# Ledger of designs, part 10: VHH binders against Proteasome assembly chaperone 1 (psmG1)

Target 1, 272 residues: Proteasome assembly chaperone 1 (psmG1), of Dictyostelium discoideum (Social amoeba) (q54wb6)
Amino acid sequence: MFGFEIQPVRSRNWEIEEEEDQEVVSVEIPKPSISFVNDNYKLEFNNNNDTPFNIIVSTNGSPSIFVKGCFESNQFDEIADISYSDIKPLKTTNTNTVLNNKCTVYRHKIEKSMIFITVQYDLPSERCFGFTELVLNTFKNVSQVLVLDKILNTHYLSQNYTHPIPPFTRAIFNSLFKNDYSLTPLESSNIIENLSASFLTICQVKYIPACSILNLYESHLNIESVQSFTPIVKSIYPQLFNNSSLKQEDITSQFKLMINALNKRNDKGMYM
Key: E = the ipSAE of ESMFold2; O = the ipSAE of OpenDDE; V2 = 0.75 times the mean of E and O plus 0.25 times the DockQ between their complexes.

## First folded at step 4 (VHH)

Design f02 (from d04 with Y104W; framework vhh_7nfr_2; also named m01; at its last look DockQ between E and O 0.43; V2 from the best seeds 0.00; counts 0 for: pae E 2.7 > 2, framework grips)
Fold by OpenDDE, look of step 8:
Structure f02 (fold): chain B 272 residues (1-272), chain A 119 residues (1-119)
Amino acid sequence: as target 1 above (272 residues)
Amino acid sequence: QVQLQESGGGLVQPGGSLRLSCAASGFTFSSYWMSWVRQAPGEGREWVSSINSGGGSTYYADSVKGRFTIARDNVKNTLYLLMDSLKSDDTAVYYCARYIKSGWPLDYWGQGTQVTVSS
């Protein structure tokens, strides 16, 4: 009687690899905060529901240099900063100049409905919606948003875009924006990212006309890129240029300052 | 591959309710804003509603405000549109669409689901 030793089928203890519950630590995306330079501004914007605002937002690089150049003429008041707890402004030790780590809110001294926001830091895409909402909620009554932005060369190269003939700017706008300014549309909407994308989206859902003006020269920071915004902004908001105070010289000066600051930073190593 | 599939459409009487669903696959659903867009016969596409990635912020067209509710389940990778107090003017093909990661424009669309409101 050959006892068939039933070899115990080694139950492959499928060690249920306890899927380590990768605690998807939902890394809470830090929320932006706005801080006014004084309480009077805070009160004003909290209570001012009647005055519509025009908001110009500039991204890092040539757009922000353009806007800052406009401020050298003393036509604008600094009214607030937008900050993140985990993004610290970098200042040069010698000049106390903030290098690409600050977001400042300005208001035109005469045209008080005009708000400028210079975003000098690179804002990750995941933070852009929060930023946009903060801005639009702060000013409450917004009539129009203009985003001054740039197209990185890497995007053009990857998509076989030939360098466009002047003008060296393209525009993307939501359905509410009326292109009465003969702006040249961007050939592909897929290139739009970050702040431009977020503002266009949120403005659309809030029924705010919005347009992004994209500089096409942003391979290297150059003066032509900065100057490319002048005719466009002038056409949309001529009131900003009526006061002889916006000088091309100021824009150039700001450009030089920024270039020098960047060069100094690069020479001295990564000053934390 | 990114896929969006709408369901839940149908024929309803005026004043009725429908619940649309959009099943998302092929991407990290919880990282994207989503939208409902509709197209009536002979008309262009009309934005209806949007919701942020976390579901904490919702937006509505004036035509549907107070009647429609957009929601999402990020665990189930599903977008919802609750439609109450339906009107004849709500008759359209309803599309689920994804925003690009940083916002506008919408880059992927579903095939749509027909909603017909008729007495």
Scores: ipSAE 0.427, ipTM 0.727, lowest interface PAE 1.0, mean pLDDT 82
Fold by ESMFold2, look of step 11:
Structure f02 (fold): chain B 272 residues (1-272), chain A 119 residues (1-119)
Amino acid sequence: as target 1 above (272 residues)
Amino acid sequence: QVQLQESGGGLVQPGGSLRLSCAASGFTFSSYWMSWVRQAPGEGREWVSSINSGGGSTYYADSVKGRFTIARDNVKNTLYLLMDSLKSDDTAVYYCARYIKSGWPLDYWGQGTQVTVSS
């Protein structure tokens, strides 16, 4: 292209700006793949005649802890795994499955229109669009996407005299999502380059309502950060909370167990 | 009044190249992320590429990686899409789109420019 600066790898003797764009080989970004536990799921999700699905995507850390602790494992069918060849799953015990370095796709056994994607590995920004494309090309007939995500307090840009003390939540949503839930929008000074951004973009293009809930937290995770998702998700999807057999005490204990495992790993300062 | 005007579409042979341009006016172009989106006849819309406000971060759909290049000129307020190695399934109307500064949805679309890759 003309009119902008390019760092060329090599040059020819004509239209240097255009040709150097042509000769710059882009770095290949690893592609995700999805593996279904049963071929019937693959066929079902490719059929546009089905009832629309809602997808909840939870990123690593407090969002995935919320999902795994708030719902019993027996409320889900594990239906798929989303993997990258360069991200190796980790063996875990029952108490630290949140550290498994996997992305598992679940379907709610009773609310069968609800799909959960627990992303328990970190995705650099350059992989987020490819991940989102895989999800939305795989699951046809999506009614709505909710992304549970996070932003570290030190990266948050306040616009007013007083700054709310973490943990608290903010929302970003596309024009198709109606905020009937009293969500507090993220202040316009904040720019994100994560799964929330890629889902909001691609959902807008595909005419899918999408909302991201961003937990604002400190680096050492506390239970309030995880619990902050509960009233919001219950407001948006109350049906998920009507048939649970879990007591609040049990949910709190599950949160604490997973939080302790995560904080212990982070206190070591090393992750393999 | 926000305006986005695409140009540069046309008929090309498979393997050919095109450069799309999008002239922006009515807003501070250099402050906004931009995107290209396409729609083939009888198909849904497909995200193609996005670029941040400074031009330093670019993102591409898998279907166009290595063949398409997004770029911007913040002095001329123009977004570009250089399309190379064109295939018949690249045939579509291509739209220039602007992100909302916060919140990350697209909020304004151009009128589109037709790209046709014959046979």
Scores: ipSAE 0.539, ipTM 0.836, lowest interface PAE 2.1, mean pLDDT 81
Fold by ESMFold2-Fast, scan of step 4:
Formats: structure tokens, C-alpha cells, sequence
Structure f02 (fold): chain B 272 residues (1-272), chain A 119 residues (1-119)
């Protein structure tokens, strides 16, 4: 190997940047694996993709609580798990799905083109591109990707708001995504990270329309943050809410239960 | 007016090395994540590598890990891709792409630079 003569100009935090480089260079990054719940699904998704898929990816916290509270158990078929050898599922004695430390892939029982991926572990930034590659290599013929994600209130940057009042959302999307939904674009001073960054990047490369919805949240989760996804997802995918068997009171009750469980975990220092 | 101009491609034998460069203008280069993307004839686009704004974090497609190195020079507004141990499967047009920061997607400027791995 020939070395570069050019050194990047470093900030005053060059030691931190050097440590990050050392971590990436010297440590092998674990790869994700997908395991289908049965061989019939494995064969189906490798060979049969005549109908394009719409994929909704929900990150840990309020995005996954939203998806699981609105749809899980009565509207979803569990298709697969995405796992890492060094990320262990939590052993639960009850059916509290928010505490599982898993990534589960679901297909909507009626709207079979709709795929949901709930990422309920804290995925390090260096793993997000490999995760995204696995998803998009597994589910071929993708019509659109919607990422439900979050940004901490104190990390949000905007010249128009010195003290933004949560809850509210921002969107960032590639040129292939048509904003027919009155989504407010993320201001240019902000940087997207993790799964929002990896999905928007790789989807743009593959000519797949993609949008990330960033929920603004406080360090302690509240019901308003979770509920802020409802009008947006209804606008983009109204078919998901047609003829729903769940009453709004039941959905709200599920949100509160999951928020309480996650906040108790946060109090124990297990999750931000 | 955002511009990205790729260079450094060419014909190289298997096992050889090439260094690609991308000259950036019309935006604050040091504020953006940057990526390399490639496209082989008759095939779809493939993401190759990304680098954060400061250069401290780098990411690689599984097909190129251990062989390619992405780097940047924020003073010269230039992105690099050092390609070692080249294989015939690396034959493609390589594009420099600016990562999305606000409402504007990855965009490919210019024709890219052709890399051909053959005797």
C-alpha cells in the first residue's frame, strides 16, 4: 500500500477524531444476519418480488413504540429477525415487546406490500450502512422507504427557533420522494446520522424514493412525541388505517405502557 | 452552484492500484459527508464508501473492505479513494457524491471516472 501524503485538516478535537479512526481501523465491525421464521418466507423473498414493497424502518425509542402500539399483534405477520452476534436479546417473562433488544421484520396481514422493520437495539453508527445493505439486498423491488427516527431537542439546530417547542417533526428526503404531504424539510444546519443517513444514502444510489421523519424529543419520552408520527404516517399510507379494529383509546393505552417501560429502563441507565 | 469533478480512473491490471480524486466547489465542503458510488456496465448503482465531514469516520461496502481507503482534504476541497488489490469486479464508472444535509439529495456531477481492471 502507498500512503497518502495529504493529511486532512483536523479540528481542535483531533485526539477524539484519531480515536474514532483507530476504533474503525483496528476493530472488525460485526455484520448483521437475517433469519426468516420459516423457509417458505426465505424462498418467497428471494424469488417472488413482482409487487413492489414499501418499507417502513422505525428506530429505537418513540418510532418503534409508534409502530408497535399502532399495528403489532393483530395486524402483523412476523417474517424475520435481523441480529448481530454481539447484541443479545433481553430475556422477558412477559410480552412487553419494547424491552426485547431485537430487530424484527413484519409484513402487514392485509396490505402485503407493506414491510415494517422495528430496530429496538441501539445500533452503533459504524454498523448502519451494513444494516441498510442487508435490508435492501434482502427485499428487492422496493417502491419507497420511510424511516421513522428522532433527534434530541437540545441537538436540533435552527435559526428560526432558539427554543423549539416539542413535539414537532422534520423531514429529509431524496429527490425521488415526492412531498405531497406538507412535510417540513429539515433545516440545512442539521446533520442526519445513523439509519436515516445510511438509508437516504443507499436508497438514492439505488434510485429508491426515501424519506426520513425526525421526531423532536426530550431525554424522557412523552406521549406527544410518539403521537406526532400518526398524522404523517396516515397522510403517506392512509390504507394502513382503513378499517382498523383498534380503538384510539387502546392504541393510546399501549403507547403509555411502552413509554413507561422504556423510561424505567432509562432510569436504570440501560437506554438513552 | 454545486460542482463535483472526478478524476484518476484508467486501465489497470488485476492486483494493481489506482487513486481517484474528486474536486468540490460551490459549497462548504468541510460541512458535508461525502460518498463514492460506482456503476458497472448494464448493472445498477452500488454504494462504495462514505466519510464524515471531519474525516474521522469512514464506512465501506463489504465488497471493498480492506482494499479501498476513503480520505478527504478539507483545505483543498478534495475527496480521495485509494483502491488497492483491484479485481475485475471493480470495473465501473466511479462517481463522487455529496451527502444530503438539507432537502437536497445525493447528486452526481460530471461523467464520473472510468476504472477498468483488465490485462
Amino acid sequence: as target 1 above (272 residues)
Amino acid sequence: QVQLQESGGGLVQPGGSLRLSCAASGFTFSSYWMSWVRQAPGEGREWVSSINSGGGSTYYADSVKGRFTIARDNVKNTLYLLMDSLKSDDTAVYYCARYIKSGWPLDYWGQGTQVTVSS
Scores: ipSAE 0.138, ipTM 0.612, lowest interface PAE 5.9, mean pLDDT 78
ESMFold2, look of step 8: ipSAE 0.454; ipTM 0.801
ESMFold2 (binder alone), look of step 8: mean pLDDT 87; pTM 0.876
ESMFold2 (binder alone), look of step 11: mean pLDDT 86; pTM 0.874
OpenDDE, look of step 11: ipSAE 0.007; ipTM 0.256
ESMFold2, look of step 13: ipSAE 0.434; ipTM 0.798
ESMFold2 (binder alone), look of step 13: mean pLDDT 86; pTM 0.870
OpenDDE, look of step 13: ipSAE 0.068; ipTM 0.490

Design f03 (from d04 with Y104F; framework vhh_7nfr_2; at its last look DockQ between E and O 0.41; V2 from the best seeds 0.00; counts 0 for: pae E 3.1 > 2, framework grips)
Fold by ESMFold2-Fast, scan of step 4:
Structure f03 (fold): chain B 272 residues (1-272), chain A 119 residues (1-119)
Amino acid sequence: as target 1 above (272 residues)
Amino acid sequence: QVQLQESGGGLVQPGGSLRLSCAASGFTFSSYWMSWVRQAPGEGREWVSSINSGGGSTYYADSVKGRFTIARDNVKNTLYLLMDSLKSDDTAVYYCARYIKSGFPLDYWGQGTQVTVSS
């Protein structure tokens, strides 16, 4: 004491001062897991990759229909799935994976730095940070994240008295994302949750450019909602559309097929 | 419903210390990343620090690294910011948030807590 420096009596692990012994059993929130289609992909993505990835995440509904209709049939390699022990896949035909209740990870066949993640289950809000953390821990070198999402028009707050007629899009992005694409920013009075919010938050913290594109829609899913993503994604990633072997008629047909299947499912009463 | 309430601010001399708290309710706190964001008078919002849901990973703005410590108590649903070696530049209203972008909270539920560093 005398002649010695006196250190403040403060714990570095102050949280344990509040909790004395072993944890009481509590209900755990299920954690996501990633499963690669084969060991070659697992080895490839576990090694540090010098080329940064661009990740496009699409949520359930119009965002996933857009991605699958444009690219799934001839431009994607399926590399992994992201699953939860309590979320059961649904039986689907190979031609209509939009109904599969799965999260599938694809790599573009030509633009191999482009990773697509189609989230086709309804992910509870409390799982979104865990999901996002798994994705960004799996793909370690990330150049940019683009989230394709949706918001019901009744939840949208316009800054002015006039509301555009749905469907239309809004963008929300961090300071690292350059809006060279004439995207209309989401009005500041709006609060965004779930995957758009968790990706924007973690990307901001990790200094990764990120943007969420929100399709504002009425309760009925229509082709205009799906097509609202086309000019935006084409503007941000024009290289994805340079060598498409699918004609616009074929893409439109895929959109209609997927919309009809999802609308038929939604018209039925679901009892869990 | 979702609520975040900050406290622990005050007037302190340069070089002093403060401990900020944020009481969370209405959501599963232990499943969310949590962040501190500040706004100095006449300036935009600046991200300060974030902590992952389990508390094992922490992140800091360059301006506060080595001086601030973020921590959480998932049993008490409380987020903390331990502030050491305070400078006049740390004078701001401090907000806690679940969601952020570029220092702008996408989600905040209170008036914040005022920190004033002045001689």
Scores: ipSAE 0.820, ipTM 0.936, lowest interface PAE 0.7, mean pLDDT 84
Fold by ESMFold2, look of step 7:
Order: structure tokens, then sequence, then C-alpha cells
Structure f03 (fold): chain B 272 residues (1-272), chain A 119 residues (1-119)
């Protein structure tokens, strides 16, 4: 009669709900796991006294397209995957490198303090805190977190705003993050959600400087929305752009290919 | 003036239960997300749980999932943390905290209530 039972908690607020529900339903939220590509990485990151790391988390869509297209793949070591048992990876082609349903952890080969986490699956709100907890328990010596994220334009304007012309960016950051980069704060009427919310919350609790960069867009992705991350990331981490061998036209071409693949899946990418 | 007052802490044996309360005043409680945070002796702060403004979405640290329940009463302006199956690792000062309306940062904290789980 019971699955994975979660017992109701007794309080005045909860008593009437239990009276109305004669069937106890067990709910289990899937948990993430991390798998390192070798034991040397596993040993290295279990040490609490290693060199501090900076973490860049990119969510699905334009944030991960930016990371994958702006930096050459040979600049990274793939060090781990973060997976859920109910999310199966997709096999990808050279033209569809961001539709893989995977979360891959990379370490920059030259700037070895830089960790990139490309979250290329959609993560519903109930999983975001567990995901963030796994990340920050795995990489315990973290000096700063930057989240590259997005807000659908309709959510941005749900409270008495007109429909502005995307793409544009906004930032939310904790008091430990110094805004020496002229970032435009998100207007107080808006609500952040998902990985931006979970990382900012847990980082504040753990005394980690954190910032979320939110790209506001319509459902049809254009190249300008991806490009909008470049000046911000370059301002915060200019060292990532030193001695890059990628030319701007090559970066633009990589963005276009990934955007076209994403828009074609959504049946909206007829022209870019 | 925004005020958050925790209560309900105390000494409890392993396996026992406690209910923490946080009385909120000086703001429209029902418009804000709320959180519980704890700090054990000699440890950094640890996020425990968060709840959205309406109470429909709840979030828990893995260390407490299945044992703790966050709840709110928007009529009485009170936040709760119901703690079951308590373990010695749960010994800490527990703070309630308020998010700002944009959902970050946590901008007001209570004084905390001590929970001690002792065999």
Amino acid sequence: as target 1 above (272 residues)
Amino acid sequence: QVQLQESGGGLVQPGGSLRLSCAASGFTFSSYWMSWVRQAPGEGREWVSSINSGGGSTYYADSVKGRFTIARDNVKNTLYLLMDSLKSDDTAVYYCARYIKSGFPLDYWGQGTQVTVSS
C-alpha cells in the first residue's frame, strides 16, 4: 500500500490536508551523481586544501552554446559527468554538440583554477538544490561561482512590465561578489528560479562570492543572445581569452551551427 | 522593522522529534521565500531548507531529506521546521532567514535557536 513513504508532518497547517487525503503517496526526487573520468581526479578533488577553484555553470540552451562555441574543446580536460538515472545521454554529431542531454564537468588546461559545468539537460526546480549541493560538496575549495542562465521574456514581464526587445542581460549577485564590472542588476520585481536561485542561496550560506548572469530572450534563439555573454565573461575572467586560437568568425560559425540545431529541434530555426 | 524570532529548540534524544517555529513581523510574510540555515560548533553554515512564498515548493539539503519538513502558515506569519529521526549530526543553532522579493539574497536572519541531540 506504500511505496517510498514520506510521512506527513503534524501541525495546525497540515492537519486539514491530511484529512482530505486518505491515500498516502510516496514521492522521491531523483538524486544526481558525479562520475570522475579517472581516480586521480577523484583523489584530487577530495582534498580540502587544494588551490581554490572558480566555477562557471552554464544552463541548457544559450548559456551552454556560449561556452561550447566560445572556447576550443582542446582548451579543456573533461574530468567528470553529473548524471541522473532517469536522464539518458543522447548521441551527438559534429553539428549537434549541445543536444546531448549530459552535464559534463571540464577543467581549463591552462587556467587550472577554472571549472566549467555545462548543464545540457533541463533541470526542474525541485532538483536544483540537490544539484547545487552535489557540486559544492564535490568542489569544497571554491573561491567564486558564476552562473550563466536565462529567463524567458514572458516571465520577465509577468508583473506590469512592457515586453522589452531581447536580447539583453541582467545580473543578481550576493554581497560577497564585488560588481566591478558594471553589471546591470535584475529589477526587484522579478523572481529568479532554478539553478540561479539554488547556487546563489547555497553560496551565500557558505560565504562564496556568486553571481548569476541572466539572458532575457524569446523562445526563438538568435545569435545576439548568445553573444551577449561574451563581454561579461571577458570582463570577469579576462584570462580565459588570452592566447585563444579561435577567431571571431570561427566562434560566430560555431554559434550559428549550434543555434540552428537547437532551433530546428524546436521547429523554429528556419533562418538565423 | 523586520523581525524573525525562532523558538522550539532544546535537548532531545537520538530518534526524537522537534518542531521549530519562526515568528515573522514587520513585512508581508506571504510575499517572501523563507529558509532554514544551521551552524554546528566548529563548522561553517549549512543550508537546510527553503520554501517559496505560497508554500507549494519546498527544498531540502540531502542530509535532512526525508526527516525534516519545512512548512509555513501565511495567516499566522510563522515558518516551521519539523524535525524527525534526529541524529547527533543535527546538533546546531538553527536560524530562519528571509529572501528578498527577487529571490536573493537572504537579507534578514533571526537570532537562532539551539538544537542539541544527545545520547
Scores: ipSAE 0.396, ipTM 0.777, lowest interface PAE 3.1, mean pLDDT 79
Fold by OpenDDE, look of step 7:
Structure f03 (fold): chain B 272 residues (1-272), chain A 119 residues (1-119)
Amino acid sequence: as target 1 above (272 residues)
Amino acid sequence: QVQLQESGGGLVQPGGSLRLSCAASGFTFSSYWMSWVRQAPGEGREWVSSINSGGGSTYYADSVKGRFTIARDNVKNTLYLLMDSLKSDDTAVYYCARYIKSGFPLDYWGQGTQVTVSS
């Protein structure tokens, strides 16, 4: 490797003195793997190039709680998990409740094109793009990606928003996504990070419509934050709510479960 | 007027190295995320790497991890891509792309620079 001038690894590099050429060190980034619950699914997705998929990805916290609430109604099949060798799932005493460090892939039982991915571990930024590539390579034909995410940014709360009451929601989307849903665009795209950043970037290049829905303020888990996604997802994918397939009560129930689990974790000195 | 101009491409042998540059003008460079994207003949565009506005976070496609390094100089308004251990599969036109500050990402692209890896 030949040396070149590298900016310091700081978000405010304009305030930092110029550094001399640094040696570039190659760092191995752990790769995620997807494991299907059975070989039939593996075969299906390896060979299926015809079915377009709508993928909803949720990050940890309120977004994932929302998504988990969706399949409490038994409308989804668990089809796979995405894991890293160095990340172990964290469970409570209830074997059915995973607190963190797990990513589960679901498919809607009727709308087979609908895929949900709940990311419950906190992915370092350097791993997010690999995650995105794995997902997009796995399903191959992707019609649209929706990322449910959150940003803790108090600056937004001090500005004029169309939403009168917190939590505030914003959207950032690529040029291929049609905002027919009156979503309020995020004012500053350069603050997007991790999974939202990775999906938006890669989807843009791959010509996949993509949108990230962001709860702009989540200092702690609250039901309002979880519920904020319902009207948006309903507007984009109304078919998910047909025949009461997704119920607000289920979402709320899931929230309660997670809060209780969190409290138990804290009592036991566990980390998330 | 927003302008992105790539340079540094060329013909190299497998295992060789190149450094690409992207000169940015017409906007506040330091306020934008930047990306490298490439397109091989007959293929679609492929994401290569991204860097946040401050340079504190870098991201790479699996295909280039460990070989490529993205960097930026916000004083010089320049984006870089250091490419080591080049392979034939790296042959493509490489584009510099800008994240939009509001709304859609990757709103501007350069004209690209040709990278050819061949023995």
Scores: ipSAE 0.216, ipTM 0.624, lowest interface PAE 1.9, mean pLDDT 80
ESMFold2, look of step 5: ipSAE 0.329; ipTM 0.738
ESMFold2 (binder alone), look of step 5: mean pLDDT 86; pTM 0.871
OpenDDE, look of step 5: ipSAE 0.007; ipTM 0.238
ESMFold2 (binder alone), look of step 7: mean pLDDT 85; pTM 0.860

Design f05 (from d04 with Y99F S102T L106M; framework vhh_7nfr_2)
Fold by ESMFold2-Fast, scan of step 4:
Formats: structure tokens, C-alpha cells, sequence
Structure f05 (fold): chain B 272 residues (1-272), chain A 119 residues (1-119)
């Protein structure tokens, strides 16, 4: 202890530890819990995880609007909720599920190996690793994880000092993920955080291929940001779009409805 | 050329403490998340702890929370793991790792350092 404390590292760590103590002040970080909608799903997923799953995790905003607008209609079975004691659900209508402040786990009705996790609450950075551990301890035999996420354009760093006009996408993936989809890698000077960082890290440890698709956006949520995920998800999981009864016009209408609802709830997003 | 060199492992009794170090070179250490990963004999790899690029955010597996502390020195390009209240279940080879692929062909692992907790 004292050998560590005496080194130059000690003075820097002392500053970091003082900041951490001021921020945490002996408060335990809430842990996530998973609640299955019925006991049959609890038995199937906690005690009988034989199927290799593909998991798609979508963060709040454009990623979750994409997933819910494309699939939520009549294509999902709701199997579980992931909750925290200090994050309260909001009452919503069926057309406004994007505002429910919940994390819902869905299984695709036809492609039963496809699991979708829509994170509709703002998950603090300190909770992302615990969340990821819960997911990967619950769903065994995971073949791949795809995280749909976003990054604010003002936090994006281009290597040649030339920024593409938002919205656009970048991919970041662990060494196990094979980029057969012509995804544009995120430039090396950028920092990833939150669920993208925790899933890429823990998946690499567990030998699970993982990729995060980052939608680069300005402060305003728009339909182009949501639609930026379509060609990428279609390339990686074309089976999700085979024999779909949903018309593109219906999907677009759902996107617009959800965007309008979210923009009205978070009016500060329109001013920044 | 990316290099990660772990040190500080050894044999300790249950309840003892160890300090692991990882010297990093060949990349911009201060730009990357760093992690500690362990592998017990005959078992798969287990994530232990991660620290963000600036050192202000630290994360721990449930099995080590309250007993282990991860830290970094971006001036010295060194990652640390302070291990307290060691248990027999902590016996493993501990690896320093950089997992997030940004502009490189692969993630990087060190050679590992053995920790044995036994009386």
C-alpha cells in the first residue's frame, strides 16, 4: 500500500480518489434486476439456455426508435424487464412506448434466436458494466452482440480534420467480430463510453463477437438518424426483414410518431 | 509495436494483499480504456475490472467489488490492480488488456502474472 502511495502515481491517484469520494460519499450503486413476464420464460431463459442467441441492444433515442418502429408492432414477444429500484417507469399508451422509461427484453416471434433489449432510460455510466453482466449471465450461449448507440457530433474527432455532415454511422468492434458488412470503423482518437464500452469489453472477455454501431448526430433528433441504422442492420441480420408484413410507409410513420413524442418530452434537446 | 507487461503476482495466504502492475508501450495509453482479466486453472476468462481513459471512472465484477482497486498513471503508461482480502477463488493468471479496437487490427493482451491464494 505505502509503496504504491509514495510513487508519482500516488499523487495523481490521490486526486482521483478524492474526486471519487466526493462523488460517491458511501452511496452504494443500485444493481439491475431482471423480471420475466411469466414463469415459463423464467424457466426457459434462466434454466434452459440451449439456443445460441443474437442480442441487439439499443440505447435510448434514435437506436430504440429504430428497433421499436421496425419491429415492435406484432413481431415481438415481450419476455422480461430490466429495472433499477431508483428508476421509475412512466405510464404510456401503446403508441408511445418509447417514453415508458423502461428497459424491455423482446424475442422476435419468428426468428426466436434474436433477442432485443431496448434501454429507454438514461443509464448512468457507473451502472453500464453491472447491466452488461446481468444480460450476459442471463442469456447463455450468445453468438453475437450488436449495440445500437449514438454519439454527439461535437464529441466526434475525425483524423483528417474533415467532418462528414451528420447524421452518419461509425462502427467499433472487438477482435472477434468479422466486418463482412463494409462498416466504417470509428477513428482511433475517439473515446467510447457507457453500454458500447461495457458490452465490447465484457464480450471480448467471454469470447463473444460484439459490434457497436454509433449514429453521429447533432443535438436534434431527426428521421435520418433513425433511418441510418436500416441498411446496417439489414446487412448484418437480413432474416429480420424477410417476409415482413410491415410496409416501409408504416415503419416511417412509426418513426415520425416516436420522434415527435420524444422531442416534446425533452424540449431541451431542441435548444442545444 | 504494442506491448503490455504484467508484474506483481505471487503466492499469498487467504486475507492477504497483492499489487499488480502493467507497463504499456507502443500506443497512446491515455486514449484507451484498460482492463484486468483473469483465468483460473481449467476455466474460461473472467472480466475483473476496467478503468476509463482519464481514470475517473472505475468498474468491478461483483466477485471483487470492495476488495480490488484499479488505477492508472497516464504519465508512466502504467495500469495497477490493488488486491485486498484475497480469497482462494482469486487464484488465476491475471492479464492486462486493451479490448476496444480503434484503428488497429486486433485487441491486445499481456503475457499474464500468476496469483496463487493458498495456505
Amino acid sequence: as target 1 above (272 residues)
Amino acid sequence: QVQLQESGGGLVQPGGSLRLSCAASGFTFSSYWMSWVRQAPGEGREWVSSINSGGGSTYYADSVKGRFTIARDNVKNTLYLLMDSLKSDDTAVYYCARFIKTGYPMDYWGQGTQVTVSS
Scores: ipSAE 0.280, ipTM 0.692, lowest interface PAE 3.8, mean pLDDT 79

Design f08 (framework vhh_7nfr_2)
Fold by ESMFold2-Fast, scan of step 4:
Structure f08 (fold): chain B 272 residues (1-272), chain A 118 residues (1-118)
Amino acid sequence: as target 1 above (272 residues)
Amino acid sequence: QVQLQESGGGLVQPGGSLRLSCAASGFTFSSYWMSWVRQAPGEGREWVSSINSGGGSTYYADSVKGRFTIARDNVKNTLYLLMDSLKSDDTAVYYCARYIKSYPLDYWGQGTQVTVSS
């Protein structure tokens, strides 16, 4: 599939990358805004908090399905949404919110220091730094950021031309994050983009430990991709699963419903 | 090939000012976001500032806000960092980088040394 290793930096065919990395003609980049569900939350998060927050950011697809399937039904308080004037929410036909084209901020009902941000719109690369700054300016005392993200297997570069059969996970983290969890580091020469890149970069300069967990997948969204996050998140935040009132069979059922909703949308609109 | 050449560093006293420049070649400079990143002795690389392709949006690390200004000249293919009210903590090698939207950041320049002492 790959059949090659990345060449030294100077000889990475930069002329081809120039076209792929270029921005279209410069326009003013839309700014995100945060809207709290009620004034009580707005006041609470404007005040300094001595207890630092742990933030889990999940991108569209398997990361958001994992977070919503595990926690949304009975363990989340919805506290805010992050929106852009030019990104329009979709009306959902079911109770599942994976089709809503929204970014929702949740607080765990029991573990009050845990903040979850599910990004279910496609956020252009140019907006990721502004998004990340808004999050870190809103939640001023942050102990750690964990980003749940994904990468298509064909974009993954293996150093010895062998790798596990997808789906599997890799981790990339800043110098402040201590890997006490036996996470497998992303192989050198791989580059991550978008929200994983913006959170790792800005957290490094703000002296916040940050880690991105990348689900490597091959084409179709499947339950194995979603479940790939389970052992890792349990290792990093075991407290999230100690107080869970959901049975594993109920969580699995939620994953299947959300996967089916996304696949049905893709068959009827996207991919055409 | 992408080339980034930093200049303008030097020795200054606390409270002094410096202007760093980065001459870019080998790509369409006006189409890319540009960034400054620094590395102090014994520390990892730290993001300092970014500017979008048109220059209308700028971003700064909290440690430099109000003291540093990032600017670009798309006609001259040059990125600038205007550094005011320099502190000893600003002592570092400063690098010009093109790939702020990617991690880890790639750097093509050799960097320019800024030393704030005495």
Scores: ipSAE 0.030, ipTM 0.407, lowest interface PAE 5.6, mean pLDDT 78

Design f09 (framework vhh_7nfr_2)
Fold by ESMFold2-Fast, scan of step 4:
Structure f09 (fold): chain B 272 residues (1-272), chain A 120 residues (1-120)
Amino acid sequence: as target 1 above (272 residues)
Amino acid sequence: QVQLQESGGGLVQPGGSLRLSCAASGFTFSSYWMSWVRQAPGEGREWVSSINSGGGSTYYADSVKGRFTIARDNVKNTLYLLMDSLKSDDTAVYYCARYIKSGSYPLDYWGQGTQVTVSS
């Protein structure tokens, strides 16, 4: 019977030196905070809920335009915001703007188990794990997480030269998620970072099924990029589209308005 | 050619310690999240730990939290797993993996693995 003698303190000088090097190389990472719009929501979400939540996380750009254009008007209750001390929101009272630099948490008015988190700031990769832990610690019982994300076509890696013309979608999911939706898996040579990486990883640890839908796009935001999410989200959560107030013509008009507002802002910043 | 080569496995007593190393080559190691994954005899693969490209963010499976430490050396292109307070349940082949899709897991390229056996 053989054992390894370790230092009386469960560390080696090598480990201590390496930990100090990590602290010297790494600055303190800012932590997110959640603020509920009222104390009633804070109390509601602090209780153990016997009914599990489905969480849809949408990143900045086409994913957030999709969620806001489909659902924000008359379908959402705003319940909280997630903020960082060093990320400044844009001075606006219009919650339907795509340039608010905010993260807003919504609950669907009819499908009360559906939580939407629209992340409209660019979050550095080192902050994504802390953000994800805050979300999953706040919503105690989670049945599934769906991340709506994007990847720029020039960063997409494929060994097949016959891939579709952008925009198109790819899915990546943890071992707990069942692909009953005929989603096309992301090709294995691609790197996943940011919120897609943090949610897939932490959900795997917490035994929560998780899937990220990646919109592959050119540099210009177009309606096709936004619309690429529609058939996929409708397949996974058809109940969200059974509401008679969600007419496709009205949704398409909202997408166009949001895209045009973003394009006008970019034009003004470059030429005026 | 992407290569990941694990080392440092062996036989230890319960309560013992091991340090696993993974030598990476054929890609820009400093640009990738890295993970340790294990597979016990007759079991499926279990995620153990992940580290981001810069080493500032680490995450651990509940079964190893407080006992294992993941670290990286981007100059040496090497990933480490420091394993303290080893239990018989830690007996497994340990794999180094790059954090991109591989099968149904958000990991792609895998090493050959290194055997860890905790004697009972």
Scores: ipSAE 0.000, ipTM 0.271, lowest interface PAE 10.9, mean pLDDT 75

